VH-VL binders against 7-cyano-7-deazaguanine synthase (queC). Designs and how they scored, part 5

Target 1, 227 residues: 7-cyano-7-deazaguanine synthase (queC), of Persephonella marina (c0qst3)
Amino acid sequence: MKQSSSIIILVSGGMDSAALLWLAKKEFDKVYAVSFDYGQKHRVELDFAKKLTEEAGVEEHFIAEVPHLKGIKGSALTDRSVEIPSEEYPEGPPVTTVPMRNLNFLSIAASFADIYEIENIGIGVHSVDSPYPDCRAEFVSAAEAAINASSVMVAKKKNRITVYTPFLGMTKTDVLRIGLELGVPYEKTYSCYRGTIPPCGECATCRQRIEAFRSVGLEDPWFKKER
Below, E stands for the ipSAE of ESMFold2; O stands for the ipSAE of ESMFold2 at other seeds; V2 stands for 0.75 times the mean of E and O plus 0.25 times the DockQ between their complexes.

## First folded at step 1 (VH-VL)

Design f06 (framework fv_ficlatuzumab; at its last look DockQ between E and O 0.03; V2 from the best seeds 0.00; counts 0 for: pae O 17.1 > 2, placed apart)
Fold by ESMFold2, look of step 2:
Structure f06 (fold): chain C 227 residues (1-227), chain A 122 residues (1-122), chain B 107 residues (1-107)
Amino acid sequence: as target 1 above (227 residues)
Amino acid sequence: QVQLVQPGAEVKKPGTSVKLSCKASGGTFSSYAMHWVRQAPGQGLEWIGGIIPILGTANYAQKFQGRATLTVDKSTSTAYMELSSLRSEDTAVYYCARDHSGYEYLGYFDYWGQGTLLTVSS
Amino acid sequence: DIVMTQSPDSLAMSLGERVTLNCKASQSVSTYLAWYQQKPGQSPKLLIYWASTRESGVPDRFSGSGSATDFTLTISSVQAEDVADYHCQQYDSTPLTFGQGTKLEIK
């Protein structure tokens, strides 16, 4: 659905961003990546993100520091006094919500896109099974509008920046199927919010990942029953 | 894959300085911290320091603070280490090594150069 | 500085034997520990990172374990090409430090 062009992908090292990265390598001429260091307890994810982008062969992989998120208390992902939950909370966003995380990330990615004249910004959101407000279609539309209103590249060329979200409307399982077809090396992806090696297997993201593999009749590469 | 290319040898007199180079290829240079590690004859590995290319800042082992200077040239994908006031005890193989992380001075080294033998003798 | 102490300093093994190399940190380094193999005249080569994760292309006979202060590298069935010096390295804090090495030889 898109002509050959360039894209910058938000890469976290997780399953969804890996699937997006492999899809983008097939759909775009030049693929850039950006990952974010905001003091998350699972900082090992950045190492996995680097391994993925190196294997995919991106043009450049930026690591952007987001220091204001490092200082914010009250999120299980950044505040050592807040425990990483092992269950989902059915009402409202989970305690793992970092305030406006994807808004911060998209704005920084848009700065790179503006400077390097990259027409597309890719994010692996799939709102059907996401508890986070900044992973939903309403947010994506608003962010894209703000990015285009702010872009020097758009003003100069009268072009548009597209926030590329090919997985909107899909489940985690749907995205996994796409990634398996694309040949994503899921053994090189990492989802654990606790940042342990091996992954803890009990935080919300670990359980979602395990369930996604189970739903397609596979075992998660990290949690094969080996001894 | 990534390759780190270093000159094979350098010979210097005591009291002089040397600037060693490490040219990287096959990766995104600015995304990775570059470290320098030396190995004197019959000795173990000794970390000298590391540099974060996007910050342009370096961190040094205390032993080398004030004598070693790490720099990068992003346009040529080359890291440099300058060591001043050379002594015979600085005779060693000097390796550059790529940290998988580009955002701090802490990491493991997934790629190593072949090393430059620095000989300091009168 | 975190001191990394390896044991033994050297050992000689028969082909096919199980080898266990130890590395002890002077304070906790969590799981931020790597192991390197260095053959004579060569630069080090990464074997293990995060204490227990094998680098791509490293044979399955190599495994790492441990956390905090006590770590081991195990070679389940030593082969002739495993003759080398083995180094551990912590990357929990600067300065990054290595153990003094263990020399592995075949009898």
Scores: ipSAE 0.006, ipTM 0.547, lowest interface PAE 11.8, mean pLDDT 83
Fold by ESMFold2 at other seeds, look of step 2:
Structure f06 (fold): chain C 227 residues (1-227), chain A 122 residues (1-122), chain B 107 residues (1-107)
Amino acid sequence: as target 1 above (227 residues)
Amino acid sequence: QVQLVQPGAEVKKPGTSVKLSCKASGGTFSSYAMHWVRQAPGQGLEWIGGIIPILGTANYAQKFQGRATLTVDKSTSTAYMELSSLRSEDTAVYYCARDHSGYEYLGYFDYWGQGTLLTVSS
Amino acid sequence: DIVMTQSPDSLAMSLGERVTLNCKASQSVSTYLAWYQQKPGQSPKLLIYWASTRESGVPDRFSGSGSATDFTLTISSVQAEDVADYHCQQYDSTPLTFGQGTKLEIK
C-alpha cells in the first residue's frame, strides 16, 4: 500500500492514539488530527487530546461534534443512567460500547480527508486485546471499502484512501513498547472511561494500562505504587 | 496461503448460459475485490469485471454489460460469474483473480485461479 | 479505454543475456502499471506493481521502470525458467486493460 505524505489520525487522548500520533509524525510529512465530542460523561479526554496534538505539532486538530451519540441510551459512555463497569474483557462487547463508534468516526474523518485531499486515515486499533467488533480486521476492511466507494477525491484523482492500522496485530504491551521508543509522553495521556481526575484506576481501561506498564518493568505515571 | 480454486472445464451450447465458480481460501474473502479475466486461445488477457464482496457491487467492462453477472456467497467464500447468450467466440479460459489492494475495482492481481476452460460449440 | 501496446511481440534470447520488454499506454496511467509472467499452460503470476515494485518472491533479476505512458520490464540475466508470455496491465481506470503480451523464448 501507498504511504502518502499526509495522514489524518483519530486522537482520543489515550495510549494507543498517542502512539499512533508519534508514529505518524515519523512516517508522514503532514499529520492532521480529529477528535470527537459525543457527549462523554466528562470531556477530559478532549483536553488531553488537545495537549497531545499541540506537543506533536500537527497541521490542524479538528474537533468534530457527534451530538446524536449523546442522546443514545444504553451506553455507559454517554448515558448518565448507565454505570461504567469495572470488570470486563474478554467476554464480548461490554455495556461501555458506543453503538458503531468507529464506523461513525471513520466516516467523519473521511469527510475531512476528502476536503483536505488526505490519502491516509489512521486509527489505533489493536485487535488482539479488544472484544469490540469495530476493532477487527473485518470491520476495517469494510469501512475502507465504503470510504473509497464514496470518496470524491478518489473518484477524481483515481487514487485510494488507505485506513492505516499499524497496530492491528498487536497487544497493548506491543503498542506501549513502540510508543516508549518513539518518546510518547504517557503522563499526558488519559485512558479512564469514568472521566475522573485523577483516573479511577478501576475500570477495564485503567487496569489494562496499569498492567501494560508493569509488563515492561515500569509504573503507570498516573498510578505509581513505588516509593 | 491464499488459494483460488476453479473447476477445470465446462462445455456449453451457443445461446445458453454458464455460471463459473471461484472458491477462495487462506485469507479474508469479504475484504478483497474479486475480478474475472478471460483468455481466448492464442489471445491476450481481457478483463470482464470485478466485484467487492462486502458491498456486493460489481463493475463491468462495457463489452460484457448485460451479459455478465458477478455475485458472491460470503458464507462459502465463493465468487461466481454468469455469462449469458453464449457464442463460439466466448470459448476461452476464465480466471478469477484477487485484487491485492483490497476493495477497489482499480488494482493489480496478486493471486489467480488456475482457470476454467469454457468451450462453446454446437 | 486505455490501450496497452507491448513490444516486441516475441523474442528469442541466449541464457544470461539482458532482456528489455516495452509497454506503452495510450494515455498517462501514472505509475499504476503491473507486469505478469504467464508460463505455458499456467495462469498469470504477478511480477511487478506500481511500475517498479517487485512482488515478494520474485527474483531480483526482474526490474520495472517508467511512468505515465512508457514502461519497461528488464530481466538482467535471462534463465531457462523465464520462458513465458509477459503481460503489462494498467489499473489507472476501468476497464482494466492488458497489453497483447510478449513471448520470450530461449535460443
Scores: ipSAE 0.000, ipTM 0.422, lowest interface PAE 17.1, mean pLDDT 82
Fold by ESMFold2-Fast, scan of step 1:
Structure f06 (fold): chain C 227 residues (1-227), chain A 122 residues (1-122), chain B 107 residues (1-107)
Amino acid sequence: as target 1 above (227 residues)
Amino acid sequence: QVQLVQPGAEVKKPGTSVKLSCKASGGTFSSYAMHWVRQAPGQGLEWIGGIIPILGTANYAQKFQGRATLTVDKSTSTAYMELSSLRSEDTAVYYCARDHSGYEYLGYFDYWGQGTLLTVSS
Amino acid sequence: DIVMTQSPDSLAMSLGERVTLNCKASQSVSTYLAWYQQKPGQSPKLLIYWASTRESGVPDRFSGSGSATDFTLTISSVQAEDVADYHCQQYDSTPLTFGQGTKLEIK
């Protein structure tokens, strides 16, 4: 049983948003996608997002530029003077943190939802213990409230916009199990923070996805070739 | 060992088109971006464009947009560059090269083909 | 387009001498810069990437330095096999651009 008639999915090209996209295609009548160009070092992820949305068969795929996030100093994802670390450190937000990234992304997605009269916005955040403040349940709840208080569609139609976060209480391994069951083409997903092809295999997100695949008895498609 | 194998030479008349090949072996073909670079007799290297085989998407220098077409055949691990409306100024060695970049701003070339000498003369 | 300018155009050195090759970008390319060695009749070979990281298998006498607009390739003790053209390349933005090359010869 489908949850609602329409949804717009935030698609990064990575594993989690790919799993969300495939789940949304199963659960909703109409699926839209939006991806963001914020000057990230792994900008090739946008090309994978386009390929994934094309294969999933979405109604429309939007690319939104976020120029004020380009070149933000101090974040390894956008500041070219800051090296991408090979491992995450345990204390505080990681150096890869982009301030208010998901808030910016949700607000832009909400604008599309309002224009196209879409009732759901999907974001692939997972784990209540995330080191990023804008990936937690409290943030999602507050953002949903702000979106509904600001929406012209909601004011006119008296129905709510739901921020759809099916993976919020899950580990990356849990999300991968769901995606494998849904038939996600993981060889077409890309998550490397360094933006290289092939992926570097050493940054935090490469390490996490390699371990997720190993935890289900599989090799990451990017790294299964012998060399 | 990774090898990129190209034909040694091609001779074409002005106004025709050419399709140059680059066969990859010893590595995972679709996992790397493939670029084309030419070198006129004056020794300067000039970037033509690049293609990401797994995505099938290509990007070109403005000078070659509309005249160059990059394609791949994943089944034979071969990249192609087609160049149309040939002129004498297109006489150069044409290299294919592999990089670790999924986007051009991180593209340095770790393996190069031996080059194909294209001569355009009547 | 970012214009890359190399200097000098050519250089003749004695065996064992320190050689310095320069590369200038018309605008900042951060550290997105590579150096290639091209021996007569051969394809270019990667020496340095990210301005200062040596490619695997490249002798330690080769080193790169610089950032933003000014870059240097240094060979600490020139050997006979180092006779080649040396090219710099930026990969900060498309189109990818190369310098015109510096020819290194032995006296």
Scores: ipSAE 0.006, ipTM 0.511, lowest interface PAE 11.4, mean pLDDT 81
ESMFold2 (binder alone), look of step 2: mean pLDDT 93; pTM 0.952

Design f07 (framework fv_ficlatuzumab)
Fold by ESMFold2-Fast, scan of step 1:
Parts: structure tokens; C-alpha cells; sequence
Structure f07 (fold): chain C 227 residues (1-227), chain A 123 residues (1-123), chain B 107 residues (1-107)
């Protein structure tokens, strides 16, 4: 059953945003998508985002450039001199942290929401204890408050913009289980931080993805083996 | 638009060989795998094998190993299936069918099919 | 080899009725299952892949469900143009195998 008429989804091309996109198509009458080019090493993810949004049949898919995040030193995702780690997250914020990434993304998505009079912004954050500070519930709540305090649409129509985070508090396995039930084409999703084709299978994101599939008794489509 | 064009029919005698063609257009030929599937009259679909047009690597169902040979001509975007030692039970419609690929992972569902070639094997 | 079994072999439905077609695998194929529609004298056409994902351009009255060994194709309101054979296919492991097909006819 559909709850509201429109939503704009932050689509990365990865598993979690793909599950969110398919859920949004079930729950909302009109679905828009926005993807971000911030100079990330895994830019091939944008190609998968385009395929996913085309498959889902979104109203419009926006690609937003974020040039001030390009080449930021110290982050393995944007600084080409810093290698992507081949082991799981160390304690504290990981070297893959991009400063204020989700805050920048939500602010840009909120601009689209305000212009197109869309009342919901969907983001696929799924862990309350994420090592990334801008993936936590406190951040989402604060961002939603700032968006509503700033919105011309909210002021005019007296309607709130809701930051839609249905996977908050879930594991990657929980999100995958939901996506499988929704029929997400996971063979069309891409998560590797190194940006290689095929995916490296060794970075934290690849390992999390492989383990999520294993936990539901499946092989990741990228790494399927036959006997 | 994607098209896979196959000849309509072919008649062969038992013991001979046949080489069926499948001409692809409307996409980058080397970016998708090509499969061959047959259907005997009134029967279900039967998978024969797969070829990667980029490198020419092949894999076959055991029943067809040693009898079927899949090849491609990249210059004409054409795939071929040669079947040897024909028997009457090889009478079937033979389809070529395209499968998506991402990186080194092949996806083995078939998004576009040729119209099929009816092969009749009779004396 | 993984054996795919479809049921029923054939059925006849009235226009507007809900149709369910079943496909069973002899062992788990997870979600690596596709459905094809084949009209008389034509090649198969992809309807569903990944057990439940509808191919672009396929009417929304078609839906797929199931996982592991038991799968269903549903047509929510059958129309005259739906007269066809329907085939399920597993692509979990080689050799890739199909069910025998279910023939759908209109009364």
C-alpha cells in the first residue's frame, strides 16, 4: 500500500540503496532518484545506479556533482594516494571516511525535494552504531530538523519533509533479506570501494556484501561459483 | 533495438553436420554472452551451451559435449552453433539467446532471443 | 542436474481470472530463477528474473514469487493475449535447466 505521493531516493548503485529504491516503488506513488559524483574511486557505481533507476522506472534520475569533495586528502575513497584497506574496519572512524558526506548529500537532495515539491527523502543508512558519524540516528534527526527549518515548501504548505530511513538499526543481512523479497536485481548492484570490475572481494564493503549473501544461504552474484 | 536474426529452416540427413547462424545487431556484440537452446516439437526448452564472444571461451551441457561447437565472428557480429553426428531426435527449433554480463560475472537468464531455426533431421 | 517440474501441464481460464503457475526445483536454486512466455509460433520472451523481478516492458499483472525450491508465477487478471506456454528456468548451476512448460488457454 502506498503511503505518500512522492519521494526522492539517494541511489549509490549499491545493495542498500537498491533495496530502498525497490521498497520506495512499493510504498510511494512517485519515486525520484539522485546520485552523487564526489570524485569517489568507485565511480563505476554511478553506472549501476543508472541501470537500477531505469529498471525501477523512476520519474527522474538526477546526477549531482559535489566538486568540493573531490580529491580530499586523507580519505581512501577520494584521495588516490591512500589505499583502500583490505581488512575490516579498525576502531574509530575508518580511513574511508569522507567529511560530512551524507550531510552534503541530504542537503542537495533537500534542494531537489523543495524545488519539485517532494515531501520525502530516502536514504539507506542501516546501522545505529555505524563507524561513520553521519550514518547514525542522531545525525538523521538533526538533518531532518535543519531541512524543515529551511524549506520554502514546508513554510508554504505546512507539510514536513520526512527523511525516510526504513533500514535504520538493521544489518546488511536484514536489508538483503528485505530486498530479496522485493525482487531487487542484485546482479545489477555494485559495492566495491576500489572501483574495479570485477569487484575486489577484499575491501570492507565487498566482505560485508559477501557475508550478507552467505548468511541467507546464497552466493553474491558477483562471486558465484559452480562445481 | 536489439535483434538476433536466424535462418527459418534447415533440413539435414542423419550422420551429417549442420552449422546454424545467429546475427546480432543493436548492441555491442562482445559485451554479452550468447547461449544456444533448443526445443523439440511439443517439448520443453533444453540448454546446449554458452560462448563469450569477447574471448571465444565456451561451456557445454554434458549431452552436447563433443557434438556441439560454438563459435563467433566478431567482424560480422555473428554467432554459430555446429552440431555433428545428427540423429532424428535432434529435430528441433534452435534458438540463440543473449545473457547480460557485468565484469567477469555472467548472468544466465536470457533477455533477448532469436526467432529460431527449425532443424529437421530425416532421411 | 537440477530438474525443474512445472504444474499444471495445462489450464484454461476465463478473462479477468487470477492465474497461478507453479515451478519446483529438485534442489535449492536460491533466487536464480527466470520465467518466460512463449506464444504459439514465437520465441520465448523474458517475463521475470531473480525469482520476482519483472523485466522492463512486462505488464504489472505478471508477478513472480518464491525461493529455494518452490516458485510461482501469478497473472492477476488474465487477458486474451496471455495465451501462451510459460517456462521456468534455473540459472543457479550448469547445466541450466527448464521446466516442461505450462500451457495457458482462455475458456
Amino acid sequence: as target 1 above (227 residues)
Amino acid sequence: QVQLVQPGAEVKKPGTSVKLSCKASGYTFTSYYMHWVRQAPGQGLEWIGIINPSGGSTNYAQKFQGRATLTVDKSTSTAYMELSSLRSEDTAVYYCARAPIYGDYELNYFDYWGQGTLLTVSS
Amino acid sequence: DIVMTQSPDSLAMSLGERVTLNCKASQSVSNYLAWYQQKPGQSPKLLIYWASTRESGVPDRFSGSGSATDFTLTISSVQAEDVADYHCQQYYRTPYTFGQGTKLEIK
Scores: ipSAE 0.000, ipTM 0.421, lowest interface PAE 14.0, mean pLDDT 81

Design f08 (from f07, 17 letters changed; framework fv_ficlatuzumab)
Fold by ESMFold2-Fast, scan of step 1:
Structure f08 (fold): chain C 227 residues (1-227), chain A 123 residues (1-123), chain B 107 residues (1-107)
Amino acid sequence: as target 1 above (227 residues)
Amino acid sequence: QVQLVQPGAEVKKPGTSVKLSCKASGYTFTNYYMHWVRQAPGQGLEWIGIINPSGGSTNYAQKFQGRATLTVDKSTSTAYMELSSLRSEDTAVYYCARDKVGATTYYYYMDVWGQGTLLTVSS
Amino acid sequence: DIVMTQSPDSLAMSLGERVTLNCKASQDVSSYLAWYQQKPGQSPKLLIYWASTRESGVPDRFSGSGSATDFTLTISSVQAEDVADYHCQQYYDYPYTFGQGTKLEIK
């Protein structure tokens, strides 16, 4: 018989992590959140992460710095000399790839889990033909194994840490359907890679967001037509 | 419209093997895990296993480990379950079912089900 | 394995009555519990997931409640088309397990 269960959620401020946060609030007794500052161009997403965690009512929201990822050359998300593309590239990892980003994030979240004795780490990856190697099921499985092999809490308490990835294998549209059922305030989510307010509407994440809303018969709160 | 099509009924002799198919349409096949569940006549549902169509990774109920094999053919959006060393107790309707929410170890429930294939094992 | 036990095994109700079906887990499964409806000759259909969330398109007379080990499916006003077997399923841990089912009939 469990009195409570706890989870720490990786919250970016985007649609997928918002859906995950609302799902976690339904399923776990104590929900913590961590967001990451890695020098990304869309840093304004961190402001939306803070508003989302306030709305959800988490136990505590941590912001962790990842300074070695700042200024990485060759990634459009961190290298200011590389423009954010207005369309997806036809082959290979996209120019927005940040090497081992999610591995760094899960490792930091696992440190918080050990300190606060939290048994679950939630990440909103969805692996539908993902060009990012660290968004795939194989990566999640390997990371969970490494975390459990390294955890002082697991060694002492004999309880495993679970990497909670309910959206693996889903499209952004599928995740949006789940979030709408949960009552996620999508007007408070932000996805633009360029970091502009209003969002640019032309980068890959803006296009995916617009199409996801359209596929469920809705208009994206950020891109409403004049009436 | 999302559909999982399972063809016909199969009649097999004890000691043989069978390979049942489940053809998916109306969604991106590799986005959703696929479960296999059976139901003996007049009995409840029994979970056999799960496969990730993207990577091919599987997990089985211990009772079926080593006797059931789950595979997929991405080019035809078809999932397969092969069951070997058939016994009369394997007579059941075999369903494929799509996972609504993907996860690694937990949080799988099934939103779309095939119509089922009736497998009869008799001499 | 987590054992799921449903009660009663069968139930006969009059049209318009409130129906309560129970499902008990042998260990804590939190809210990782789904309910399925299976009409005669048909495949199972998802009704409820996360113990209490109604699947899209399912009538609002169906509701789920409970947590940990004790779960309930309620039909607020039973109708003729509700004649079916109802199955609960835990998805807290492998192997996923179902209850034996409850058969609902109309008098």
Scores: ipSAE 0.000, ipTM 0.406, lowest interface PAE 18.4, mean pLDDT 80

Design f09 (from f07, 13 letters changed; framework fv_ficlatuzumab)
Fold by ESMFold2-Fast, scan of step 1:
Structure f09 (fold): chain C 227 residues (1-227), chain A 123 residues (1-123), chain B 107 residues (1-107)
Amino acid sequence: as target 1 above (227 residues)
Amino acid sequence: QVQLVQPGAEVKKPGTSVKLSCKASGYTFTSYYMHWVRQAPGQGLEWIGIINPSGDSTNYAQKFQGRATLTVDKSTSTAYMELSSLRSEDTAVYYCARSLEYSSSPRGYFDLWGQGTLLTVSS
Amino acid sequence: DIVMTQSPDSLAMSLGERVTLNCKASQSVSNYLAWYQQKPGQSPKLLIYWASTRESGVPDRFSGSGSATDFTLTISSVQAEDVADYHCQQYESTPYTFGQGTKLEIK
């Protein structure tokens, strides 16, 4: 039997949120999904998010626009004049940083959770050495506290909203292994920061996923050689 | 192939210590947690503890705290369990088993098991 | 510690019969429950995880059900190769705990 509870999952179309979505479908009775359009260069990832959520059979998939993050200058993810780096680990603050991105995303997801009376919000944060402050356990704890202090559902029903972070403290390879066991169709996931089809294979996210697959003895489905 | 290889048997006297090995192959050693589980003859399974090979952090069942020590050698993809102050009640088959863990708190099932090492502690 | 109790301790079935094995937890383990098959002289083999998900390669006659404190492993039509001890295990919290096992025999 699954849990007798509901969850809304932040789904990007990438490999980590796909693993989270498949895990949530096993663990929760009702699974909702929300994806974000913030003007990111890899918007094609949203098309994959839509296909993944349809295949998983979620209750409803919401697309939330985040217009104040569109066109943010200086971030390689949103500023078309800034090139996506080819290096996996940049020196200094990452140029792909979008200020308070996960805080914005969790607050929007919390609004849906409150309206639809959903008890859990799932986010696929995982990096043990994350350079992003909004991917850490301390951030998740603070966000959950703020959400519960603000929730009409919690005030009326006295049930807390939990921010579900099953991959926190894991490596990308750990998350990939979980997803492979869950049967995630990784050939249907997309992570390239440049937004090209096929993926560029040179940006940080392409290199990270290629190395993650290599670490488990597999080739990334996007870059498989014939045999 | 993906496997965990353990020695077949060990015989020890009461009061001594034993160090059992578990050699992993066919997968990335540091991507899975390693557990130790024992089974006394004709009895059920008993969990001893867990080790994270990438960080060397450990957690033990209270009964084994202070007596069991879990370690790993990443260069050889080998996990070890040392059990001290052996008693006749420690006679059992000792298994290593791997798990994936969901979330920061361990919540894993064992998808791969070693063949087990039979430890006999003679009176 | 969470105490896991299995029932019955042993049972003997005729080929083709439906078999049900029970596992009870002393407190809620949600769906963090696994079932293992252990044939004589062998290590345990994973059958079911998350209470109801069948491991790859496990025959579809095996199914798991239940949540919270009460769980069942069902074999829809028992075969000779199913002679084994069956163990349930909670992984909701450490220390991980197992039931005492149920021995399945064929008449």
Scores: ipSAE 0.000, ipTM 0.420, lowest interface PAE 17.5, mean pLDDT 81

Design f10 (from f02, 20 letters changed; framework fv_ficlatuzumab)
Fold by ESMFold2-Fast, scan of step 1:
Structure f10 (fold): chain C 227 residues (1-227), chain A 124 residues (1-124), chain B 107 residues (1-107)
Amino acid sequence: as target 1 above (227 residues)
Amino acid sequence: QVQLVQPGAEVKKPGTSVKLSCKASGYTFTGYYMHWVRQAPGQGLEWIGWINPYSGGTNYAQKFQGRATLTVDKSTSTAYMELSSLRSEDTAVYYCARDFGEYQLLSYYGMDVWGQGTLLTVSS
Amino acid sequence: DIVMTQSPDSLAMSLGERVTLNCKASQSVRSYLAWYQQKPGQSPKLLIYWASTRESGVPDRFSGSGSATDFTLTISSVQAEDVADYHCQQSYSTPYTFGQGTKLEIK
């Protein structure tokens, strides 16, 4: 049911942020979106983020540039010398980790929320035991506290900013089931870490996506055989 | 056709070690975690551990830590479980089973393909 | 370790009857639960994953339900080929654990 409030959604162009965007359109009166250009190899996701936000009908879609993360050494997502693996290592953060990425993203989204007096920030974290420390419930709680401690809007109006994480603790399959019920156009979502068109089907995100669709008895729109 | 092939039986004396094989075919061997599960005669299933064939990373149930060693040979698409210091209580059917290796370290599919099992008998 | 408890230990049903098998986890496993069928002398076969998703090739008379700690496998109209042990398994946390199994027999 619709609220008389506003939210800004972090939109990547992937499946989880698409489901979040559609849910936010149902639950909030005004929906804004922000997407991040940090030099990622899968920059084509930004084109899909633009298509998704246009179709959802957001109030405004911001593109925030994060140039200090561009070409950062050590991450397969930004460092061109590091190969994007077909598998992920089970011990600790994978090689696709960008240091404090979600913290950077939430802080930037919070500055938009503060300027435009938006009371909610939505992020599509969904892991029950994420190897990324900045995807966990503890991180979300700490980030929300820091945002509220530093907000000019909160200090002046005494209204709090809420970090909205409806998928926290859910699996990718759970999020997909919700998105299918909401009518998300998954054929317009893009997840491939390699940034290829069509998606490679072999990186961790392509495999997770294919398996999520298979778990609900469907084929991923990107890999559907034409009948 | 996805298939996991295991030897039918092995007989070992207490105190020795055994190395059981599991040959995979019909899929990308390094794309999926491989589990090892045993079943004592007339009993339930007991999880031993998993291996990620791509990285060689492993995870073991505590009671098998230090006694079980999981390895793979990528060139032959074969997984191995070595169990040392064998006891009579280790008599069981040993299965290898494929599971989806994912970012979360938590399987949401379960074990979709199983070998036929190797009956290990430990007797003096 | 998460302990999985199945009930009943065994049951005998007449052909065409509806049968319900239960599985309880000692703590929440969310929807990270699978059901396996094991016929005498055979390997386990995956029936249901994600608590309620039927594996391809599994007849639609099999269905799974439940979440968190309480799970059910239902066979809407039991057939002779359904004689087997049924095992539930959680994949929420390592070590992965199985229930003790329920034996289904036909009268």
Scores: ipSAE 0.000, ipTM 0.420, lowest interface PAE 17.2, mean pLDDT 80

